# VH-VL binders against Probable inactive ribonuclease-like protein 13 (RNASE13), part 25

Target 1, 136 residues: Probable inactive ribonuclease-like protein 13 (RNASE13), of Homo sapiens (Human) (q5gan3)
Amino acid sequence: MDIKMQIGSRNFYTLSIDYPRVNYPKGFRGYCNGLMSYMRGKMQNSDCPKIHYVIHAPWKAIQKFCKYSDSFCENYNEYCTLTQDSLPITVCSLSHQQPPTSCYYNSTLTNQKLYLLCSRKYEADPIGIAGLYSGI
Key: E = the ipSAE of ESMFold2; O = the ipSAE of OpenDDE; V2 = 0.75 times the mean of E and O plus 0.25 times the DockQ between their complexes.

## First folded at step 15 (VH-VL; framework fv_recibokibart)

Design t6 (from t1 with heavy chain T30N G55S; at its last look DockQ between E and O 0.05; V2 from the best seeds 0.00; counts 0 for: pae E 13.1 > 2, placed apart)
Fold by OpenDDE, look of step 15:
Structure t6 (fold): chain C 136 residues (1-136), chain A 122 residues (1-122), chain B 108 residues (1-108)
Amino acid sequence: as target 1 above (136 residues)
Amino acid sequence: QVQLVQSGAEVKKPGASVKVSCKASGYTFNSYDMHWAKQAPGQGLEWIGEINPKSGYDNYNQKFQGRVTMTRDTSISTAYMELSRLRSDDTAVYYCARDLGWRSGWYEFDYWGQGTLVTVSS
Amino acid sequence: QIVLTQSPGTLSLSPGERATLSCRASQSVDSDYLHWYQQKPGQAPRLWIYGASNRATGIPDRFSGSGSGTDFTLTISRLEPEDFATYYCQQYGDYPLTFGQGTKLEIK
């Protein structure tokens, strides 16, 4: 795995995987607000992403979906695959922003299939989420 | 009960390196960023940097950039801070501190190690 | 970087008096990311106030925090002997994280 793939996987693991889903201490302000603030801080980016997904499943359970990618997502220039199973996820949607200090998000917890971005076509690691499966 | 237990005092010569450990217990080590702070004798606190035990991602204060290395051993829930090319003004008590981070939304350091005195003298 | 300047450097008061500690930031800091720590000689710092105005677990009601933007204040309504210590403000609004230089609250 090249450095780009390693970085992508690491960032995805850090920023989009939270398993088990964390319990909130006293004074909790919001799952997504906290997470997105964390992301902005770590990335030194003042921008407010419109949407972010967090998966609440073991890493190994997610990795298995990228063992084989039967599709290529042109929009992302990455291999991609639809998860066979629904996964518990938190969807963070931008409510409003107040640059450069804060971005405010709504949090939605749901179970859905995902389109995962994979580091390569075979025996790959997840490196991102392209979106949610809209079908039933 | 959350605890951060640091390694013992160190005495080093200028130019040497020191590696301080911080063993965490009472919580999921991988779930919280670990920060390090410096406090010179009679002085205030200075942020050195942080590490994410889960990914190993680290972020350093530029003041220490190039001389500090933060690592962790998740198997024993231990974080390490190594400071190289030591000089006299590195003499200080070094603390590890847990960051509640995005879980609380406040990013406060709710638990601290007891501190490790590092003395640099010729 | 965001510089936090605390004042006064030393505050000498007697038990029972009111203490007001100031922390001024060189640029605006979200109050959610401004914290206070207490430190006594020979001990590690302890979280005291988080998010500018929230008392950490176990912190007495006589302690209060306030402020926004660039000006923050820690107030002790009636000093107790155990309150004499050094207090540091700290910001997590931007990297690098920074602390104030501290206010030493000593007994007169």
Scores: ipSAE 0.012, ipTM 0.643, lowest interface PAE 9.2, mean pLDDT 90
Fold by ESMFold2, look of step 15:
Structure t6 (fold): chain C 136 residues (1-136), chain A 122 residues (1-122), chain B 108 residues (1-108)
Amino acid sequence: as target 1 above (136 residues)
Amino acid sequence: QVQLVQSGAEVKKPGASVKVSCKASGYTFNSYDMHWAKQAPGQGLEWIGEINPKSGYDNYNQKFQGRVTMTRDTSISTAYMELSRLRSDDTAVYYCARDLGWRSGWYEFDYWGQGTLVTVSS
Amino acid sequence: QIVLTQSPGTLSLSPGERATLSCRASQSVDSDYLHWYQQKPGQAPRLWIYGASNRATGIPDRFSGSGSGTDFTLTISRLEPEDFATYYCQQYGDYPLTFGQGTKLEIK
């Protein structure tokens, strides 16, 4: 049974898709600090990831991009595709203004194209984000 | 301000082909998928397929697979649907419709063309 | 394929009455992707309700939509003469996209 693949796809949907975007109360250290606390709890670890991307679009729209996966991303051992259009994205980045052990994040809302990782399995579901389009 | 203007009515014989056009104005043509639907006289709506104008991706209802081809010319903001090997039950009004897709998040068809009547008679 | 079954096929009512139009799906549909369109004779369909419950721009508040899973409803609280038309539900939850067969709302 491909339980690891099933968990990976479900984790991506849970942790990297937030639509409509949830609002945290003002003064709670911002969107990303709330989300990254949730994510660490979900993954049951205390690591402070340096960067995390959240897509604010319906899952079905994101799935559509993977139907046309056209590259294999060796570093991830998965197929990948550059999204046809820019997507609303929050970039959560670990703040350099506080000690790394504090897990304090800056939030940047942007609209960019990104590289989706697409399952090698039959369904080609999105399972991750490899990075943002540089725009050069 | 957004408009979809379709080509005029067509009369065809069984076995022929028809190509219906849908010219878009008032928005960025490449940014939204275009869908086509059929409505036979006195009947409901039936989805035929879709095309993404930027990439050319097309996806058809299996019922029409093999007889329908959707294309576009981005330079004139126009989508096309061609239906081949026409038969009498292809007599219908054919509509194009804009899909707001992921940008709205709802995938609703917010604007429709006026429809093109295709009559197939022997 | 998801079959949308609308009931009744024809609903005959008078202005001022309340109308209830039903749309039942053969399998669960995410309500975000369940839409309603109004169509009058000789006209293209017009978006009426999107995401099961949201009124499109310019649609009067006497129209409301509700439902989830397999059961969806369009309600008109007080019928006006211009409301007599055919209403279609449509799903974008799974390919192929499908429409219900329509409910014709006609004046008694």
Scores: ipSAE 0.006, ipTM 0.557, lowest interface PAE 13.1, mean pLDDT 83
ESMFold2 (binder alone), look of step 15: mean pLDDT 95; pTM 0.963

## First folded at step 16 (VH-VL; framework fv_recibokibart)

Design u1 (from t1 with light chain D94S; at its last look DockQ between E and O 0.03; V2 from the best seeds 0.00; counts 0 for: pae E 7.5 > 2, placed apart)
Fold by OpenDDE, look of step 16:
Structure u1 (fold): chain C 136 residues (1-136), chain A 122 residues (1-122), chain B 108 residues (1-108)
Amino acid sequence: as target 1 above (136 residues)
Amino acid sequence: QVQLVQSGAEVKKPGASVKVSCKASGYTFTSYDMHWAKQAPGQGLEWIGEINPKGGYDNYNQKFQGRVTMTRDTSISTAYMELSRLRSDDTAVYYCARDLGWRSGWYEFDYWGQGTLVTVSS
Amino acid sequence: QIVLTQSPGTLSLSPGERATLSCRASQSVDSDYLHWYQQKPGQAPRLWIYGASNRATGIPDRFSGSGSGTDFTLTISRLEPEDFATYYCQQYGSYPLTFGQGTKLEIK
């Protein structure tokens, strides 16, 4: 779907792609806290997602995984692809200690392959991340 | 098998808020968008909005913009639709529906919740 | 927004007859994103036809969908008693998503 793909891809880019990695203004407590605060504000969502992935790679490079991949996730059929290369990724994980009105996150920078959600096989734009490759 | 089970009927006063839940099972919750639709008594279906369970995007019908909030709890595969500042014309059955979306290429709603009746009356 | 207008509003027929339901869009809709749903009283809608012409899983072959552009049709070749319900068309071509107002297929 053109419009949904466009909007979805745009939002995915906005929320999950950070290249080159940018700095947050003073006042943010950590990379993920800033990012997730931004997301919650933008989406007007008070929920605290347990995990969020941020990719620090060019969008065009990420698109190529969806567009030209021949290796798709078994559990996601042909609409999920495992990236052939490891990518620099920030993993934002919800902290176990949470104040009642805030979402605090831990930031982990890693280089891993990821399961990339694609809109369509061979002509898809990335629209999400299913998770990181565990090797199993 | 895929199932969407919604919360029970609600009776609210005008000006109040209602939060309807939709628990998904039988599939990977985070892999499919979830939509919400409204059906007033004896009327047709009206699209309210959709959420991406991974939090990448949400889209709302402008008709409900500002009064509706859609959220998700991936840990329990549950989507939520909250409607605030309730009016009498908000009385309706509200449905959640799974969007095959990126999985099919047609973006059809292949599974629906059983519906939640929300009655708004003084 | 894309307005879907269904006709007729009510269709009264007998079992064994042919039913033709129309869905007209205010602007062109890609046939891949035009769907039909069946709904019976007290029940949730059920996917019936997707992509204008594809029957959902378990849908009898007496049902068929066709159309493109702004005109779409759902046809039931030989009505069975269980086919009497309300049918809605729906477009996923543009936001906001929209439904037709429905055609109620009732027993004459």
Scores: ipSAE 0.127, ipTM 0.712, lowest interface PAE 2.2, mean pLDDT 89
Fold by ESMFold2, look of step 16:
Structure u1 (fold): chain C 136 residues (1-136), chain A 122 residues (1-122), chain B 108 residues (1-108)
Amino acid sequence: as target 1 above (136 residues)
Amino acid sequence: QVQLVQSGAEVKKPGASVKVSCKASGYTFTSYDMHWAKQAPGQGLEWIGEINPKGGYDNYNQKFQGRVTMTRDTSISTAYMELSRLRSDDTAVYYCARDLGWRSGWYEFDYWGQGTLVTVSS
Amino acid sequence: QIVLTQSPGTLSLSPGERATLSCRASQSVDSDYLHWYQQKPGQAPRLWIYGASNRATGIPDRFSGSGSGTDFTLTISRLEPEDFATYYCQQYGSYPLTFGQGTKLEIK
């Protein structure tokens, strides 16, 4: 999981929220390849993150999850919360069936709960996604 | 029907600032980047910069860095470009353009505003 | 910065003739991010060709684009009166985004 691509309120809203989910036109290599190419361009780096998550819900709804956070995630040096509801998301995962230098991604649309990273400020906002919930 | 409508022509003195608006309609304003370009009289097109209306992420051509600020107001689907410390060679038509970006996959500018003439006159 | 050099600067031809407009990049540009715009006097630019070879909506099939790497071409197989305009190539492969200086296609 590439935290650099998921952290930061301004970048998070820009790169991880797409609501309503746009239909990707035919003739391109899919939703995630377009998005991940845009992300690399905006971040001005050549990294191919192994995974990236996109939430397809209104920003205001996503903000609410961080208002109830009391957990601190030491691995990320930020507060975190498990979303109370499953959210429609696209999981962009780096394909191992293509040359590594191509940065080719598989797209998976799913509904799952997420671990959100929340700003340490008292007016916390979502700044990243730590991972998906693996339920019982 | 996608439409980009820009503010009217302006005449400014050297040293002043100008703020050009670009009102979008017919699409989800926050889903596409907005770009600005300059065309001086009888000249070609020059890219000024871009803004992502969702997060406010901006990026400017180095030539204009320090004199240009791009903003937006999502409540009225409007992008703004402000150019400060105007000089005579800033006389030009300024265009806004919608970037289809990664959603089309080609990053083409499919719709342009009608242009705003800014004249800087001593 | 990628410099796009268009040639010729002005191309004088008659209706019915074939036009070939060139755009050369100072370094390689992924053809997916090379676009062409048409502009007539007093008007905004209009998207014409995108991704080097794809016609924008409503663009006649007499227009074709080709090329890769550093060399790109816009061809008009049989000129119509409405085709006389200035054409710009533009790249989105690297920041800053750049346009060619334009080729003015005018009636001989």
Scores: ipSAE 0.014, ipTM 0.668, lowest interface PAE 7.5, mean pLDDT 85
ESMFold2 (binder alone), look of step 16: mean pLDDT 95; pTM 0.963

Design u2 (from t3 with light chain D94S; at its last look DockQ between E and O 0.04; V2 from the best seeds 0.00; counts 0 for: pae E 7.6 > 2, placed apart)
Fold by ESMFold2, look of step 16:
Structure u2 (fold): chain C 136 residues (1-136), chain A 122 residues (1-122), chain B 108 residues (1-108)
Amino acid sequence: as target 1 above (136 residues)
Amino acid sequence: QVQLVQSGAEVKKPGASVKVSCKASGYTFTSYDMHWAKQAPGQGLEWIGEINPRGGYDNYNQKFQGRVTMTRDTSISTAYMELSRLRSDDTAVYYCARDLGWRSGWYEFDYWGQGTLVTVSS
Amino acid sequence: QIVLTQSPGTLSLSPGERATLSCRASQSVDSDYLHWYQQKPGQAPRLWIYGASNRATGIPDRFSGSGSGTDFTLTISRLEPEDFATYYCQQYGSYPLTFGQGTKLEIK
């Protein structure tokens, strides 16, 4: 397996999978603000992404969705698959009520099907999330 | 209740390696980063590095880069720190510590292991 | 790297007195990532103050932390015999993570 794909899969597992979903005491920065700050620090990137998804399901279950990837997503140059089931996720979205450079995020917990990005290599490990299923 | 239990004291000769273990219990091991710190006799604390127990990354203090390797075995909730090419100034107590990270939002080290004395002598 | 300089190196006081421990950073540190640890001889460090001013669980209210930027302070309003120990500040604002060299609080 390519070093790039190994690193991508490990970062995805680290930053986009949180199972069971951690519970915070009141008064700290909040789920998404904490996660997005950690992600920026570990990836050494000062940008404030507009959106980030976190899946609250066991890693092995998420890996299974990519095992049967049946489409190629040209925009991402990777295989992709629509998850067969809705998954509990947190959507971290950059707040519209504050300057974008503040990196302040809203957290929304929901259940939805996802478009997963799957490695082009054997085993097709999940390496990203392309978006939520719109039903159209 | 959270506990970090480290392996016992070690005596090594210069040039050897040592591997210290830190067994975690009372929490989900893979949810929190583990850090290691050094304290030479009568001295202060020095950060050695950190490891993400899910394998997403590790970061080492440049002072130890090339001599330290941090690993883990998630099946037994255990973190390891290996220090190679030991020299006399590596004589110290080595601690593991849990980083609450982004999940607390403060990145504080809320629990520490009891420490492992490593003595490097001729 | 950010150097944390604690002063004084040793502070000799009697029970009942007020102690003021200083931690100065070579560069600005976000106070949310400035922490204090207490350590007694033969024991592991223990989280004492986190985010510059928040007491960890079980820490007596005679301890308070303050500061921002480059200057941080740990204050003990009325010393108890159990408070005599070494205190370390630590920053998580920039890699590598660093500790101050410690302030040893001794009985005079």
Scores: ipSAE 0.013, ipTM 0.661, lowest interface PAE 7.6, mean pLDDT 84
Fold by OpenDDE, look of step 16:
Structure u2 (fold): chain C 136 residues (1-136), chain A 122 residues (1-122), chain B 108 residues (1-108)
Amino acid sequence: as target 1 above (136 residues)
Amino acid sequence: QVQLVQSGAEVKKPGASVKVSCKASGYTFTSYDMHWAKQAPGQGLEWIGEINPRGGYDNYNQKFQGRVTMTRDTSISTAYMELSRLRSDDTAVYYCARDLGWRSGWYEFDYWGQGTLVTVSS
Amino acid sequence: QIVLTQSPGTLSLSPGERATLSCRASQSVDSDYLHWYQQKPGQAPRLWIYGASNRATGIPDRFSGSGSGTDFTLTISRLEPEDFATYYCQQYGSYPLTFGQGTKLEIK
C-alpha cells in the first residue's frame, strides 16, 4: 500500500535520520537519551528498546541505496540492502543500569556500512535499519 | 511452518491493563509487520494497529490510541499488545496477524494467532 | 475511514448451491488491497482471497473473487459442507484498516 510506504518512510526519517546532526544545549543529558525519549513519546511506547540507529546523512542520499541497489540481503532479510558507502551513524545502546522510571542510553558515533531495510526490492524507500555491517 | 502463538486468556477488572503476547516462529520475525485485531463476542473484526518489528513505524487505530501500546521483543520473536484502562466493551478475542505487505505487494494477513480472550468484568 | 458493508448478513443455503457474497465500500478501494477471510466458530480468521480475485494457497477453485471500485463479490460455485462459515472482507487501501461486518453462510 502506497500510504503505508509513505508513512513508514516518514516515520523512519523522523526517528532515524538526523542531518545535519542536531546541536544540543549545554546541560543536555545526552543525544540518545533525548532521542529515545522523544521516540518513546511519539510512539507511545514505554518500553526501552535495546538499540537504535541514527543516520547522519542527507535523506536523498539514503534513498538512493534503496532506489538503485541491485544487491539485496535476500538470505538475511528480504528487501534489505547493504549500503555501498559507510555512513556516519549514532548507535544508541541501552545501558545496563537503568533508572526506575526512564531509559538510559549510551551514545556511540561511528562510520559504518549498514543494512538498510527498503520498502520494496527496487525503486523503494528506506523504512528501517536491520543492523550494521560487521564484516567477516 | 509459520506459527503465531498467543498468550492465554485473561480476566481483568475495569480500569486494569492487559498485555497480550504473540510469539512468531517459522519465519524471520523482523521481516514482516504484525497487526492486532479485536473481535467482540458475536461481532466482526476490528483493526487495532500494527508494528514494524524493527521499530521503523507503528500505526494505531485512533479508536484505541491513547490506551493501546504495541511493542516487540525481537530476541524472542514476540509482539505485544497492551490495552489499558479496560472497560466492559474491551471484552473480546484479540488476534495477532502477520502482514505480507512489503513482500507480496497485496498486504494480506496470511497467518493469524489463535486468539486471546480478554474478559473485562467487575 | 472506509466502511465496508457486507450483504447479506446471513445467507442460508444447502450444499451444492451457489453462494454470492457482497462487499461494498463507502469509497473506492484498489482491488489489490481488498481481501477476504474465512472464519469458523472458535477459530482464527484465515486468508481466503487476496487482491479481490486471488485465491490463497490451498483454497479450492470453487471460490472466486471479483470486483473493483466500491463493489466486490465472493462467489462459491458449489457449496461444500466445509464452506459454511463467516466471511469477512477487509481493505488495506487506507488507514485505519477496516473489515466488513461479515456474512454468515449457514446451512439451510
Scores: ipSAE 0.037, ipTM 0.670, lowest interface PAE 3.1, mean pLDDT 90
ESMFold2 (binder alone), look of step 16: mean pLDDT 95; pTM 0.962

Design u3 (from u1 with heavy chain D58T; at its last look DockQ between E and O 0.08; V2 from the best seeds 0.00; counts 0 for: pae E 9.1 > 2, placed apart)
Fold by ESMFold2, look of step 16:
Structure u3 (fold): chain C 136 residues (1-136), chain A 122 residues (1-122), chain B 108 residues (1-108)
Amino acid sequence: as target 1 above (136 residues)
Amino acid sequence: QVQLVQSGAEVKKPGASVKVSCKASGYTFTSYDMHWAKQAPGQGLEWIGEINPKGGYTNYNQKFQGRVTMTRDTSISTAYMELSRLRSDDTAVYYCARDLGWRSGWYEFDYWGQGTLVTVSS
Amino acid sequence: QIVLTQSPGTLSLSPGERATLSCRASQSVDSDYLHWYQQKPGQAPRLWIYGASNRATGIPDRFSGSGSGTDFTLTISRLEPEDFATYYCQQYGSYPLTFGQGTKLEIK
């Protein structure tokens, strides 16, 4: 899924925030395969996005990072900020080892700083993730 | 104890609308998607659509697109399905069902409402 | 959309016999998203088998599910009187979600 498809507070909150992270037994599915199937259904899109990020932190904590955003990210036509703290994140990546039509995802749990997109509107709510900090 | 309790049977004339309710109890309503299915007398099941009660997003079977509206009221844990411009072939039992979704990883419908008979007759 | 075709439409057997219910998909379905429901007249469907092969809570071990790709099977090793019902397969691998037309398992 590209960044344009991730923009919007309701979509972002619903699809990119899972706190506390769901714990369930291992299975054929895994965390990301379940989530990505749900997301494709909600966005009414049958494509298999190459990558998707999920933040495992309270929504209010994530909102606070955008309150001080001072940079405009011209590529996204939105304000953006690099989070001051590393956040627990699951990276859902389309598996290279499976047929592309399977929409099979690998799940990687990591702790990283990330670039948030912040609404240009009053309140500066987070509306997307532009990427992870390139140093890690 | 999970329960889905649907509103009572309805008799409607062609061209009217019907709104069926599905009240959930025994679980966190906003954590699971709600689906609706149709079963005409003596027939199989047909998926109508779904709603995500947290975000309010809906996804409808194109067969019903333009005639179906799904909503919810999270304060009373209730999902609604409204079907407009009723036709005689809309006579059916309508079910709500809870989708365990990505939280289970299997997307099975583990609980169903008791069904609501909607009869469209002149 | 993915069409699920169940066969036979009606299966007439006696208690004690083995039943085999088939569900064929018009295109491949990940077995994790292929489910079976049992329905008796006047009742809501009940989850029976999920993910092609996993029995729902309380379902007897005489029921088994199998299959992958386009071909899925529900098997009942020894029919009991309470097993006579209609069984539906359902896929959640692609939107719109679809059900098979059902196999009615009835007493011969």
Scores: ipSAE 0.006, ipTM 0.586, lowest interface PAE 9.1, mean pLDDT 83
Fold by OpenDDE, look of step 16:
Structure u3 (fold): chain C 136 residues (1-136), chain A 122 residues (1-122), chain B 108 residues (1-108)
Amino acid sequence: as target 1 above (136 residues)
Amino acid sequence: QVQLVQSGAEVKKPGASVKVSCKASGYTFTSYDMHWAKQAPGQGLEWIGEINPKGGYTNYNQKFQGRVTMTRDTSISTAYMELSRLRSDDTAVYYCARDLGWRSGWYEFDYWGQGTLVTVSS
Amino acid sequence: QIVLTQSPGTLSLSPGERATLSCRASQSVDSDYLHWYQQKPGQAPRLWIYGASNRATGIPDRFSGSGSGTDFTLTISRLEPEDFATYYCQQYGSYPLTFGQGTKLEIK
């Protein structure tokens, strides 16, 4: 499957944008556990991704960061566009403790700048998250 | 309504170049990729390449690499496909086609130009 | 590249009959990116089925698409006179994009 099909802006929105952030009832297995189950199903992939980022900001706000970016790329191994502002995000990290039949994730809610992948192919629309900004 | 109107038929000599135009209307021109396809007489369709909405990115079939150039003039909502060093087997109907891209999630070609016949003969 | 092989090359049937067109891919193609187009002589191709099983706007329900992996099928439950044309499958799963060689559905 071509990268264009895998990391399109539509998929990015579907899989990585949750605004406003959904609130689960007390006792729920966890934000990330629910989300990642959905994602695995959507992607038709039984593997457990090591990490996944979810942005809790309006789509238009995220697009704006790419619209005014000077960097465009589609490579997850590259850092393309750093958001000027910190965004509320949930970091889903695969736990070392796994249930027998499902992936278990730790959920971390934080506010950080992100490295976004802004694709020239899609008029600079965001297509992925390369990582978190490690600086202050 | 969405329309793609291509330029008229061309007759060229071998070694010459041809530039086919595709004028779009009825939608936001700078929001969709444009593809080009070749169809030799009595044959099937062959993908030539694509150009992104504003023309900053192109992707060509290696079969045409080095001879094809795709461009866009956003001011007049027109896409161009230029094929150089023409030879007899370039004789075909050439189509432009709109790609819905990530907007649809399917990447289907939902609208096509009417086609442009290019005849290459000595 | 992914080669799409359509069969049969020509299908001769009468109105009212069922038509089954096959498209086989040399490697697996995501069903979301397998499309069918109809083309009549002297006309441009027209989107017919997208994502293997979705009818394009205005396409009658007698048309259906199915399949996954490497095998895809376009079915016409009861042929109408206007259905006789050439049908092409196309994949957008990998570059270069490729089309099948087409199946010509002609009237018997």
Scores: ipSAE 0.027, ipTM 0.681, lowest interface PAE 6.4, mean pLDDT 89
ESMFold2 (binder alone), look of step 16: mean pLDDT 95; pTM 0.963

